VH-VL binders against o74797. Designs and how they scored, part 6

Target 1, 157 residues: o74797
Amino acid sequence: MGKFALNLNAELTGVKNLAPKDEESFYYAFKVQCSGCREIHDNAIEISRSETHSIPGSKGEANLIWTCKNCRKTCSFVIEGPFSPYNDSQETKKVLVLECRGCELVEFIPQGEWIANGAESNTLFDEIVLEDDWYDYDENASSEVSITNLEWSISKA

## First folded at step 2 (VH-VL)

Design u06 (framework fv_sutimlimab)
Fold by ESMFold2-Fast, scan of step 2:
Structure u06 (fold): chain C 157 residues (1-157), chain A 125 residues (1-125), chain B 109 residues (1-109)
Amino acid sequence: as target 1 above (157 residues)
Amino acid sequence: EVQLVESGGGLVKPGGSLRLSCAASGFTFSTYAMSWVRQAPGKGLEWVATISGSGGSTYYADSVKGRFTISRDNSKNTLYLQMNSLRAEDTALYYCAKSGYTFYSGRSYYGMDVWGQGTLVTVSS
Amino acid sequence: QIVLTQSPATLSLSPGERATMSCTASQSVSSSYLAWYQQKPGKAPKLWIYGASSLQSGVPSRFSGSGSGTDYTLTISSLQPEDFATYYCQQYGSSPPYTFGQGTKLEIK
């Protein structure tokens, strides 16, 4: 069915290579809308590339098989490859692609821990939380680092 | 110096078992997915199995599912392939290969960027 | 299982000529997860092109990759003696299995 792109636009100061920590096992959280009944569900679904399930009645596989709580329509989600590290400060870039059947992605919820490297120092920052603006200090570069003005959007891929 | 060195190949009878090892050096082993890829004499490349950096996820080609087990010991920088119920069609040079995917080194790569020399497995008929 | 079919199986050409080889997938593959490998006799494969069109470090500019969906191409604009080798395409998408094409052997005419 439909392919959706997760896009990011953020201002990076003194950091590069922003990505989820342990990306292969990282759980991406999305609010979804059922294509059948058009209900937007209260609880986010969580999808990881590390989990694979057989699609009932198919030889295909998906990272999540989910049932709409309202109409009981079966939905499936496939993550197409890893998250692309974000290096494009203040530019909107496609960072993740998902193939969705029976449902549509509505909103990304940036939970969990993220990682980035100091732009010149390569200092590892491995406990970044993106629920709000992030600020820290790079001891090796003797400078403030930050990730601010985060704008996530979902588009057709 | 980034390198992978395979060992453990040899001659084995049909129905037998063999364990391959791949010693990794020159990179942070635990942060990269690792794969086994085989090549029968005079034939093309066939992906066999992949394991995530943490070891939490494993994936197998249909031809080896239920017979082969991929594993890793991150404390020893070593990748393994346990091969059970071997068949003549498993005869091949077995390569270990490092995924180019990483967020810790400050670089983005794709595909399999480092390969070992291979270790030969011959299943006698 | 996504099957990658390479054509032609064998290309016989002379130095200075243009080489073009194809990789066709049985299902749509993201171009971000399509790679090409070069393998010379008796040696391990080398990653040559990743993301369908990005040259690996050290790969000469005469090489190029293109394509999307199910159809991908590797082109060598002017063959040099060291380019004669077998080339494999590979998809390394989100859903295993990861698969290789059967290879295109580029040989001297």
Scores: ipSAE 0.000, ipTM 0.466, lowest interface PAE 17.7, mean pLDDT 84

Design u07 (framework fv_sutimlimab)
Fold by ESMFold2-Fast, scan of step 2:
Structure u07 (fold): chain C 157 residues (1-157), chain A 122 residues (1-122), chain B 109 residues (1-109)
Amino acid sequence: as target 1 above (157 residues)
Amino acid sequence: EVQLVESGGGLVKPGGSLRLSCAASGFTFSSYAMSWVRQAPGKGLEWVATISGSGGSTYYADSVKGRFTISRDNSKNTLYLQMNSLRAEDTALYYCARGTYYKYGSAPFDYWGQGTLVTVSS
Amino acid sequence: QIVLTQSPATLSLSPGERATMSCTASQSVSSRYLAWYQQKPGKAPKLWIYGASSLQSGVPSRFSGSGSGTDYTLTISSLQPEDFATYYCQQYGSSPPYTFGQGTKLEIK
């Protein structure tokens, strides 16, 4: 049983409320390390708050039950609450917490579509991809917007 | 106010090299993609190169690819264009402009400098 | 590679008249990525219209932009003396190169 925090530091220009698109069903991708055999697996696992499974031998539930292919140890992952919208430009913020049993989170892979609002206009940007710097123009504010210098990190929560 | 000031232009012989600089002020430089756009005397506008805010992505016009290098120093709020193997057809006024990018977003050029003249002649 | 062709090359009109100029793309461009710039002799260009139809802050309401796909238009409903300039269209689409049209010179008749 360990808790891990996903942290984000990014420079926001003209946007606020950066979060995954359709957060409840969004799949968070992570590289993981098995606590038993210490192997870091080649393929990322994907976890969503919308999915729940019974933990074998327990009354508890998890968002993902996963078996290590090397040592066959059973691992479970629980997302604690929704993603916290990021508004803290150029500051590191804890945006998501996961409780992991049998495995540790090593690296976040920022796949999928994200959303944000124009800071003054509230214009919805709903096609944001964070694999690289993102730029757009806010028609309602008549200004360029961007999300740059993205730094993701994982720490013990 | 947003201000972009170009420098480094001059007369250079064919095959020579020149480095242009653009000093930016009045905005958070690292948050914006930056570009170079040129204009030959009496002619229209031609996009030359774009660099992302972080500097991690660069894009070039086919006419300059392999000869020009766009770069930036965000700690000094400065954009650069290293021009190598210069040709007579590179003769133009070179503008520093704020915008565009590629991948998942692009912005128009909302602010321009006054330009720096590059003349490639023997 | 998208080529933008502007027409006419030169438009000679008097103050008070309507000006209409076109920009035609060699392949479909999203209207989201179409801009117009105004340039006066000896000066840097200024962003005038972006996203095909959105006026930049400070641009007079007599200007309008329209179009989609391959055909775009800039219209000035009643010319003022300060409107005489060269206008360039540009596509700043999802992939380089970011190309400009050759310009339409609006001059006093």
Scores: ipSAE 0.000, ipTM 0.519, lowest interface PAE 13.3, mean pLDDT 87

Design u08 (framework fv_sutimlimab)
Fold by ESMFold2-Fast, scan of step 2:
Structure u08 (fold): chain C 157 residues (1-157), chain A 123 residues (1-123), chain B 109 residues (1-109)
Amino acid sequence: as target 1 above (157 residues)
Amino acid sequence: EVQLVESGGGLVKPGGSLRLSCAASGFTFSSYAMSWVRQAPGKGLEWVATISGSGRSTYYADSVKGRFTISRDNSKNTLYLQMNSLRAEDTALYYCARELYSGYIRTYYFDYWGQGTLVTVSS
Amino acid sequence: QIVLTQSPATLSLSPGERATMSCTASQSVSSSYLAWYQQKPGKAPKLWIYGASSLQSGVPSRFSGSGSGTDYTLTISSLQPEDFATYYCQQYGSSPPYTFGQGTKLEIK
């Protein structure tokens, strides 16, 4: 139980405002460890700000209610606001905060499509995939752009 | 299950070249960043180079930058280290090592290591 | 750039005793990027602790890691014969290089 921060450190060349595409509906994928039985689960969970579920036996709500496969403990996850666009090239910044009960976040999996703007041109790059380093060209600025050296980490918030 | 087997080490004169190989098995090779870490006889560990899962990003220790090239062939599940302009200070057991987490995450911790291959640079 | 200094260089103890060894960084390091490795003579290193305090799968519960900023510690609460080895700390800051400490050799008294 507690708050976890997702942190990003990346080298941005010629781009700004790195964020998930359609952030409100974006599914954040995490590997999790059950606090009760300490098992790290093979399959990632996916959490979106657009989904809200009532917590059984509580007046509270969560973005995901999940049951540990091993010990059957109920876990809940709450995203504490939208992803903070990343503009801090080569600095580690907190980009997302989650409140977790019954589980701990172990690993972030940056699936899906991401967006960024050309730093000076504001050109929209809307099909960025962060599987590894990303490279493209900004026609409006007549320059190469990139997002490299991506490093994701999870810390207690 | 996970196996990393290095080869290609040997005796070489200063200024010479060697190419090390690391054969990987038991996991999806292309999903993991891979590194070379060396250990001089009786000394501690020194990181040498890292390559991303796709092979697009490479990183080098200052001591080897411009002389060594890390590469990989994901179709053959093999990691390479091309070592040029070798110096006596490059004498070490060279390990290949896998980063802890797969996929897009880079944790910079090494969960599996090979047995090492010895490189001796002497006249 | 970041130098890790381990102390003591050699720690001589008997089975059943408590072992404590330190790793000090020349500048602040996120605990998320600090790990410990165990290496036995003639063998490759094994990841033992990552994120300063998380035990790798298969590591006995008598091991623990702690610390933040510049000061980190690995503790073994009750030494077993198989624990005698050299332990290395490792950090990663904002970009490569990865830095290893010089190692603490835990030996039988």
Scores: ipSAE 0.000, ipTM 0.489, lowest interface PAE 15.0, mean pLDDT 85

Design u09 (framework fv_sutimlimab)
Fold by ESMFold2-Fast, scan of step 2:
Structure u09 (fold): chain C 157 residues (1-157), chain A 121 residues (1-121), chain B 109 residues (1-109)
Amino acid sequence: as target 1 above (157 residues)
Amino acid sequence: EVQLVESGGGLVKPGGSLRLSCAASGFTFSSYAMSWVRQAPGKGLEWVATISGSGGSTYYADSVKGRFTISRDNSKNTLYLQMNSLRAEDTALYYCAKQYWTGSRGYFDYWGQGTLVTVSS
Amino acid sequence: QIVLTQSPATLSLSPGERATMSCTASQSVSSSYLAWYQQKPGKAPKLWIYGASSLQSGVPSRFSGSGSGTDYTLTISSLQPEDFATYYCQQYHSYPPYTFGQGTKLEIK
């Protein structure tokens, strides 16, 4: 049992408010390590704030209940609040917090679509993909925009 | 799986016009910039035009500026190249190419098979 | 515009040998914005290396890219028969025009 923070450090050029598209229903993908058997699983788990499940044998709820395929230990994951929009170019910031029981978060996989606004124009970029560096053009500001040097890390919250 | 299929090539006389199409599938079309890259017989690759994911920005090689128009229909997952005032030196295999991101700065991670344009009397 | 010059134009080697080919830019290019493509006769180009040194998924580890500024290199440590093709470098440092080198044809000796 512990709380984990997802941290981001990225270089933003001409954009602000980087966040997942449709954040409430966004699926966050993580590689996880079972606390019991210490196995790091090959397949990522996916967690969304929009889903809730009852924890077996408990009065609590979680966004994901998952069973380790190796040792059969039950794990639960709770997202503590929405993603915090990233505005701190080249600074490491805590963007998401999760409470995990039975497992630890090892690696974040930035799949899915993301959104951001032009820094001065407020132009909406609503189909950003972050598996690699992202580039586009802001028509309203007549300038090139980018999100580069993305570094994701997981720490204890 | 990503697929890009070009069509519309053919034989045309100098001064004529031709419209190329590229049907895209297997990815969110509007999220990626698209380009046309051509290759004259026995020659190397030459970038022709790029259009951003939204269609808001277009860029052209100096050799085609004012004659060619790149456009896209995101509702149909289709990229177009309208070619006017064609010249013999426009003879080439024309490739539809996907950029790896939505912006105009990028490398081309997937290519179609190409469609041949021959400008001859 | 940024002009890319590839050298040599043709490289004749035998399987098992090491291949080295260069791409020189007319002005400095960030290493993050240089790619290499492999093209076989009658086929479309395939992305091979991006960001000067990152291998595209499926590209054998015998391939490597290196360089910075104006000078970039693609190396094949031990040539296999399927590696004989034409290789093109491309810069995407400028927000178009994108430019390609004229190509290096790797052919069997």
Scores: ipSAE 0.000, ipTM 0.474, lowest interface PAE 18.0, mean pLDDT 87

Design u10 (framework fv_sutimlimab)
Fold by ESMFold2-Fast, scan of step 2:
Structure u10 (fold): chain C 157 residues (1-157), chain A 126 residues (1-126), chain B 109 residues (1-109)
Amino acid sequence: as target 1 above (157 residues)
Amino acid sequence: EVQLVESGGGLVKPGGSLRLSCAASGFTFSSYAMSWVRQAPGKGLEWVATISGSGGSTYYADSVKGRFTISRDNSKNTLYLQMNSLRAEDTALYYCARLSYVYTSGKGTYYYFDYWGQGTLVTVSS
Amino acid sequence: QIVLTQSPATLSLSPGERATMSCTASQSVSYSYLAWYQQKPGKAPKLWIYGASSLQSGVPSRFSGSGSGTDYTLTISSLQPEDFATYYCQQYGSSPPYTFGQGTKLEIK
């Protein structure tokens, strides 16, 4: 059992409040490693705060219950609170915390749509994709905007 | 400020053992893969071993497989290299290095060495 | 494993001159994920360039990196006394083993 933090470091130009679109239902994708057998699962697991499953043999609940294909150990993942909007351009910040039992988070895979606001205009950008660098134009500020040099890391929370 | 400080080097006879340590500070140690890279006197750089941030994955150069073990203690922010069955050709300055990474969607995570310690000298001689 | 070959082994130049050194890979380096490290005698290596062309923070603008696939180059436009060092290339476009070139020693003529 341990708590893991998802950290982000990115260069923000002309935008603020970077976060997943419709955060409560957003699916966070991670590669995971089983604590029992140390196998890293080939496919990413996807976890959402909106999903809740009963842990077999207990009163506890988790956002995802996963079974290791190699050793058959049952693992559980709980997201602690919502994603913290990222505003700290070029600084590493904890944006999400997960409690993991039986497994460890190894790698975050950014997917889905993200949102941000124009830094001074508050213009909503709601179709941001973070697989690569993102560029757009803020009509209200008459300036180009971007999110570049995205670096994700996982640490002990 | 990122700082890596190696220790544990010294003179050892062939067939002997040594354990190197690297004390890390100034960053979240468990978030980074760590490596040992060595340099024989007057020679170039040779990668020795890498360990993932969680400690779950380890990788070794063919020249040290079966003899060296890389490990880490994230509660102490310390990286280790246990060296057994030492040979004259293991004589080198051993550097602790941090791996920075870039994540590329659908392709995986790729690593490069962004910070290095001062090194600790290991001499294997009779 | 990818073998990196650096040339020349030794480059003898004077301050103010342009330095150019190459790193050739035995097979294509994915995404041009190639780094250059500067090492002075008695000192640890320092990351100088990553991603073939991105300068590490604090590296002077007289340095530049270029290349893709199998051929990479590090250039110093106007040598300063502090630039005389050994430069190593390293590929990271694949999983370990992480391989380094043999180094190019830049020395005063």
Scores: ipSAE 0.000, ipTM 0.470, lowest interface PAE 18.2, mean pLDDT 85

Design z01 (framework fv_zimberelimab)
Fold by ESMFold2-Fast, scan of step 2:
Structure z01 (fold): chain C 157 residues (1-157), chain A 122 residues (1-122), chain B 110 residues (1-110)
Amino acid sequence: as target 1 above (157 residues)
Amino acid sequence: QLQLQESGPGLVKPSETLTLTCTVSGGSISSSSYYWVWIRQPPGKGLEWIGSIYYSGSTYYNPSLKSRVTVSVDTSKNQFSLKLNSVAATDTALYYCARHRGYSYGYYFDYWGQGTLVTVSS
Amino acid sequence: QSALTQPASVSGSPGQSITISCTGTSSDVGGYNYVSWYQQHPGKAPELMIYDVSNRPSGVSDRFSGSKSGNTASLTISGLQAEDEADYYCSSYTSSSTLVFGGGTKLTVL
């Protein structure tokens, strides 16, 4: 009965409301481990709230149905609501919850484009990339902005 | 067209449990884009968020009510329900079911039920 | 009490413009662009008028507009009409991942 939380701790300078761009269609990338055979798969899976699939042999639906290549067991992943915008600079916060059956989440791979607002200016930054530290300038506030020291972790929810 | 309809008793005695059900029609409760929500409004007062549920069963509650409230979902009936324990006269209110859409930019309630009055008395 | 502060009442004449404020803190209105506004006529459920500070749903008159400056969000109604007479509520997401409402504003069209 595996509910997993994706947690974020990051240092925000001059920005607020950090979240995925076009969140409903955003693809969250995770490394996963099969609960049956314990294989950690070489390639990440990608899950979006915009995609739904019927779970074979069940009335339930999931955002991703995935089959373990080694033991052929079916895994399902459900995103339990949208990403919670991150505003808690240097504090660990739960930003996303997933219900996983047959598999466990082991690592989040930040990819895609993210958005944030200037803390005082509300300037929209809509091309943020989080694979490494991000730096920019807020023309309306006349100040440097950054998102640094990003730590992603996965815990049981 | 999507419609939400509350049902339950109009009168509950103090210390008892209030149970309300919301029936969703014209759309599926098993939608990854929405939460299903309870909101209340005491007579002559403002709106208060009670809690939200995702179709998977994940819940979010108002901290002031968390010890007394349980929200559940039944996807086979396209319904979700509210249980509020140990009611008092101050729980007298119109109870609305609604849904909210959370996106990168926000959270907002786009569809509401008509509301049902619950009176807590003798 | 309500978490967000609204004036108890506002009034205007037909054709006039009025503005209703919604004041919070940096942990709600000031911290996020997740402000929505609702119109409630007597005996009826609230109806969404504005979401995400300034966005208008399909079917809502362009006489309704939203804005935000610092910790204060505003709903402006231009070309005021008798049918606009109602209670108006603001709502915001918070840093505790909760949802809160303002105390409500009664709009009277004179």
Scores: ipSAE 0.000, ipTM 0.519, lowest interface PAE 14.3, mean pLDDT 87

Design z02 (framework fv_zimberelimab)
Fold by ESMFold2-Fast, scan of step 2:
Parts: sequence; C-alpha cells; structure tokens
Structure z02 (fold): chain C 157 residues (1-157), chain A 123 residues (1-123), chain B 110 residues (1-110)
Amino acid sequence: as target 1 above (157 residues)
Amino acid sequence: QLQLQESGPGLVKPSETLTLTCTVSGGSISSSSYYWVWIRQPPGKGLEWIGSIYYSGSTYYNPSLKSRVTVSVDTSKNQFSLKLNSVAATDTALYYCARLKYYTVSGRYFDYWGQGTLVTVSS
Amino acid sequence: QSALTQPASVSGSPGQSITISCTGTSSDVGGYNYVSWYQQHPGKAPELMIYDVSNRPSGVSDRFSGSKSGNTASLTISGLQAEDEADYYCSSYTSRSTYVFGGGTKLTVL
C-alpha cells in the first residue's frame, strides 16, 4: 500500500481556481504499474470519487477495484479528494492524493473539461480543455487569459 | 451493460425539423471521460459525424451541418437529443447515437453505439 | 466525398491476411495518433475494432491489428474467417477538433 500525490505546475494568466468541472463525478485517468509483476498496463484506469466498490475479502471500500491481467492480483484505488483548486502559478503544488494497494501510479492523463475563474473578475470559464495550452478572453476584465506550460507529475505522498 | 437507444419519428417532410433522442442506460451520461455523439449513415453509404456534446452542454459540430444542427443534453433523464433543421431528401439516413471516449493525451474513439434509427425525408 | 480515402473493396480467402488502408493528410491521420477502426455487419451498428492507431479493445481478436506510416493508417486482419466479412471504416481526429470517417471498405471472404 502507498499514497501517491498528483502534482501540477502551470502558468496562470488572469485566472484562478483551476479544477475539474463537476469534480465529484470527474474521472481521473492514470497509467498504472502492478506492484506484483511490474507490468505497466496498456490502458489507463479511470477513477471517480462518485464510485464506491467493496474490496474483495475486506470490509474496506475503494473508488476502483482493478485486476492485473498479467498476474491476476487485485488492486484498489481510493481518492483522498477532493481535488485542491490550483492557484499557485509557476509553482508545483499537490492537487490530489490517492491511496493505492497493489499498484503504483505512473502517469496522469489530463482529460475532460476543467473550470477556472477570472483572477479579479471571478468570470466563470467552464469549458477549459487541457489538451494543449488554453487561451481565452475575459470580457469583464477586458484582458486575455491563459493556462500554459502544464506539467503534471506523480510523487509518493 | 451500457446501452444506447435512439428514438424519434421515422418520417419527416422536407423543410421541417428532425428531432431524435438517445436514452443512455447502464451508465451515467454525467461522466467527465466521455462526449455523447450523433453519427449518420445514408442507405448504402458511409458514416458521417454530426456532432458531440459533453454533459455540461458544450458542443462541437460538423462544419458542413453546423448551421442546421443543435445537440442538447438532459442529465436528469440520462438523455441527449439531436435537432436538424430544414431537412431535405439527402438527410435520409440511419441515425446513430454513440459514446466518444476523450482523453487529452490518448483516446478519441467511439466505443458504444446505439442500434440506429432510420429517418426518411419524403413528402 | 469522404475526408479519408479507403479502397472500396478488398477480398481474401479463409486463413489468409488482408490489409485495408486509410489515407488522410497531415491535419488528421498524419498529425495525430487518434485513428480508430470500426466493423459493420449488414443491418448492424458499427463496432470498435482498433483505437489510437494500434490498440485493441477487450474482446477483440488478436487477428486484428493496426498501424500507421505518415498519412496512411492500416488495418490488418490475419487468419481470415467467414465472420470477418463486413464493411470497415476508419476514423480520425482532426486539427479542427472534429472527426472524419473514411468512405468504407467492403471485405469479401471468398
């Protein structure tokens, strides 16, 4: 068993409170490595705080129960969420913590829609996709906004 | 487990609006990993992507259809719908609803499809 | 006209291998690794066979494989079986954040 932190470093221009849209139901995607056989799974796993499953042979619960196809060991993942909104432009911050049993997180795959607020205007930007750098305009502040140089990393928590 | 089912009228007159609904069962439409899409296929011809919608209401449309198409989502009913305005005989097709897997780094494929519903545009 | 070019038909005998090409441009097939392939039997909805160029969904036979070179993606079916007789469509994500399909290829198992 181990705890893993998802970390973000990004340059925010004119925005604050970067977070997943509808965070409670958001599916976080990770590439994982089985602790038993060391195989890195071909497909990403997807974990949401809105899902709860019983851990086989235990009274515990997890957000995802997954079986390694190579060695057949059962792995479990628990999000210690919610996601912490990112406000620390150009600084690495821990934004999410997961408890993993039987597997290790290797890589985060940013997906889905994200939200942020105009830094001074509080204008809601609710269709942010972090596929590449994001640019938009804040009508209330009469200024360009952006989220650039996104760097995701995983560390032991 | 996951199932998508199209519904709507099988016959529409030229110049009128086509309205179709897709009901999602065995899974939630309110998922951040997926877009919900409409794809059509004229009889004996190929597939054409019409548009995609996220459960938040964000939409992307085929540029060739954008002036005539609207896709909407109703998360409380686990449904999404297509409206196509000013239909002509060339809009006669099987209409499919499908789920689109979307990742920032990997993905962007249609993993589950409805059975399709035939819409004929005729007087 | 379809945005992606596929041969209208291909044929093979049981046990043989066939390959179907899907040619686009640097703004779709050549620019991204988001090519998927779908199998459609008469009267049925399309089913996903390959995604992200070469990945197989759970439940799809190892006989199906995908690859890409430049602006051309390929679907290869080995150990051809009668049940493989179907129409095959490729699809690609584009630089405009939209999706395009190929014209489709009818596979005949002789």
Scores: ipSAE 0.000, ipTM 0.502, lowest interface PAE 15.7, mean pLDDT 87

Design z03 (framework fv_zimberelimab)
Fold by ESMFold2-Fast, scan of step 2:
Structure z03 (fold): chain C 157 residues (1-157), chain A 122 residues (1-122), chain B 110 residues (1-110)
Amino acid sequence: as target 1 above (157 residues)
Amino acid sequence: QLQLQESGPGLVKPSETLTLTCTVSGGSISSRSYYWVWIRQPPGKGLEWIGSIYYSGSTYYNPSLKSRVTVSVDTSKNQFSLKLNSVAATDTALYYCARQPYWSGSRYFDYWGQGTLVTVSS
Amino acid sequence: QSALTQPASVSGSPGQSITISCTGTSSDVGGYNYVSWYQQHPGKAPELMIYEVSNRPSGVSDRFSGSKSGNTASLTISGLQAEDEADYYCSSYTSSSTYVFGGGTKLTVL
C-alpha cells in the first residue's frame, strides 16, 4: 500500500486557517493512474471522509472503492485524518494524506467551497472558491484579503 | 485524563489464539481524531507495531503478522481488541495498546497503556 | 534485530549533553519527516518525547530536542538529569505504510 500527500503552496494575505468547508463531508477530487495498466483516467474520482465502503476480500474499509475501467483492477482510497489547515504562506505544506492501493494520485482538482479566518480579526470567510485566485475584503480589519498563486502537488508521504 | 487498560490471559498455549482487549476511559473511541493501536515488546527487546484500527473498523496490519492478526473495535463498550492466531513461543511479549492522532503529519503514538505480559508456553 | 539502528547504550554526567542516533534508509527515516522518540522507564510504558523529527508534546522539557540529517535522526538531551535515565526508542513511518522501531538505547546517568 502506498501513502500520498497532498501539498499546498499559496500566498495568504490577511487570512489564516484555510481549509475545506464542512471538511468531514467535503469531496476531494483527484485524477488517478491505475498501477496495473498505467492508464490515467479521464474522469476524476471524488473521495470524502464521510463515506465508508468494505474492501473486497478484507475486513478493512476505505473511503472509496473504485474499479479501473480499462483493466478492471480494484483500487481503494483511505483519507488519513482531517485536512490540516493551511497557515504557511509561500511555503509548501502537507495538508492531506491518503493511503492508495492499486492506484496512484496524479493531480488534485480544487473544487468546492473553502473557509478561512481573517488573520487578526478572525472574520469568517465561508464561500471561498479556489479554482482561481480569491479576493475579498475584511470589514473588521478594514483591509483587502486574498489567496493567490496556489500550487497543488502530490508526493509520496 | 485519558487511560488505556489492557486485559487478557497471561498464559496461552502454542497453536491457540491470543485475545487481548483494551478499555479506553476518559475519552471516546468513536472519535474521528484517533486511530487505536497494538504494539508489542518481547522481554529485553525492542518494540514491534502489530496493527491499527479506526473506529469505523478500518484496519492496518504489520505484513509479517497480517495472516494471523485481527483487530476489532466495539464502540458500545469503548474497547478495541487484538486476536493473534496460531501463537508460538516467539509471540511471548509485553502487549501495549496505544493511541495515534489522526491528522496531517500524525504518525506517532501519544498515549500508551501499561502493557500486559503474555507468555506462550505449554 | 530492529529495522532502525540505535547504539545499545550511551552515558553522561549530570549537566552534560548526550545524543542518541537512529539510522534507517531512504524508505523510512530518510524518506519522511515522521520520526518519533519514546522514553521508557523500567516497568513503565513508553512515553512520547518527540514527534515529526523535532516537535515536542506539551509537558516535555525543552532539554529534549530532535533533528535529522539524511538517513539518521538524532535525539539530544541537554542539561542531563538523573531522571533522564531510561531506555529511548526511535520510530519511523515507512514507504510500505507501516511503522518500524529502533532497538533501543539505554541511557545511564553517571
Scores: ipSAE 0.000, ipTM 0.474, lowest interface PAE 17.4, mean pLDDT 87

Design z04 (framework fv_zimberelimab)
Fold by ESMFold2-Fast, scan of step 2:
Structure z04 (fold): chain C 157 residues (1-157), chain A 126 residues (1-126), chain B 110 residues (1-110)
Amino acid sequence: as target 1 above (157 residues)
Amino acid sequence: QLQLQESGPGLVKPSETLTLTCTVSGGSISSSSYYWVWIRQPPGKGLEWIGSIYYSGRTYYNPSLKSRVTVSVDTSKNQFSLKLNSVAATDTALYYCARGVRYTYGSGTKYYFDYWGQGTLVTVSS
Amino acid sequence: QSALTQPASVSGSPGQSITISCTGTSSDVGGYNYVSWYQQHPGKAPELMIYDVSNRPSGVSDRFSGSKSGNTASLTISGLQAEDEADYYCSSYAGSYTLVFGGGTKLTVL
């Protein structure tokens, strides 16, 4: 059992309030390692706050229940609260917390669509993809915008 | 036991909006274990993924169709629907609805289609 | 103009084995182990044959097997039978909740 924090450090140029699009139903992708056998799973698991499953033999619920293919150990994951919008350009901030049992989070995969606002204009950018650096133009501010040098890390919360 | 059935017009004129509905019976579209998908196949050609909708209402679309496509769900009728705007002759195809498997207890996330509707032919002409 | 490349056709005689390839990139077939294969007989809807690269759903013959190496997934059909004559399509997860299909392969059983 442990709590893990997803941390972000990114360079924001001309944007603020970086967050997943439709955050409640957003699927967070992580590579995971089984605590029992230490195997890192081949595919990322995907977890959403909108998704709940009953824990076998328990009254508890989790956002994802997964069984290790190698040792058959049952693992569970619970997201604690929504993603915290990222505003602190070039500073490491804790943006999401998960409670994990039976497994550890190894790596975050920033898939899906993200949103942000123009820093001065409040222009909505609602189709941001963060698998690579992102660049666009803010017509209302007449300036180039970007999200670059993304550094995701996982720490104990 | 699970059945999916497409319904909608067989003929649509160029520039109009195509609307198709998939009725799900023998299972619920409100399950977080599944997502619901539209796939098409022009006569004599291959399959093309159009878009998906999750039980949460979140949608994802083929980038080539994204500007023209809307997928929606009506949980009270156990149905999901496709709207394709500004149709052209190249949109003539068999349109399938399918169930995607997203989560299998113990195995984690998945991305495959385990049940398909029979398909409905849509012709865009005159 | 499919995202994944399959040969247009493949053929074999009854009792033989054939393999159909499905080639993508590191952003789909090479990046994930979410490859599925579908069989389509003329006039019918596609049916799932393989999922997650190599898994068979209940009811699918063990003559069908799947594998992957790098950016190429493969469907192998052993002990070919006349009823295997069909079109075969691969599909892969392509990231960001998007899915892609191969162009399809027509299998002829001679």
Scores: ipSAE 0.012, ipTM 0.655, lowest interface PAE 8.9, mean pLDDT 89

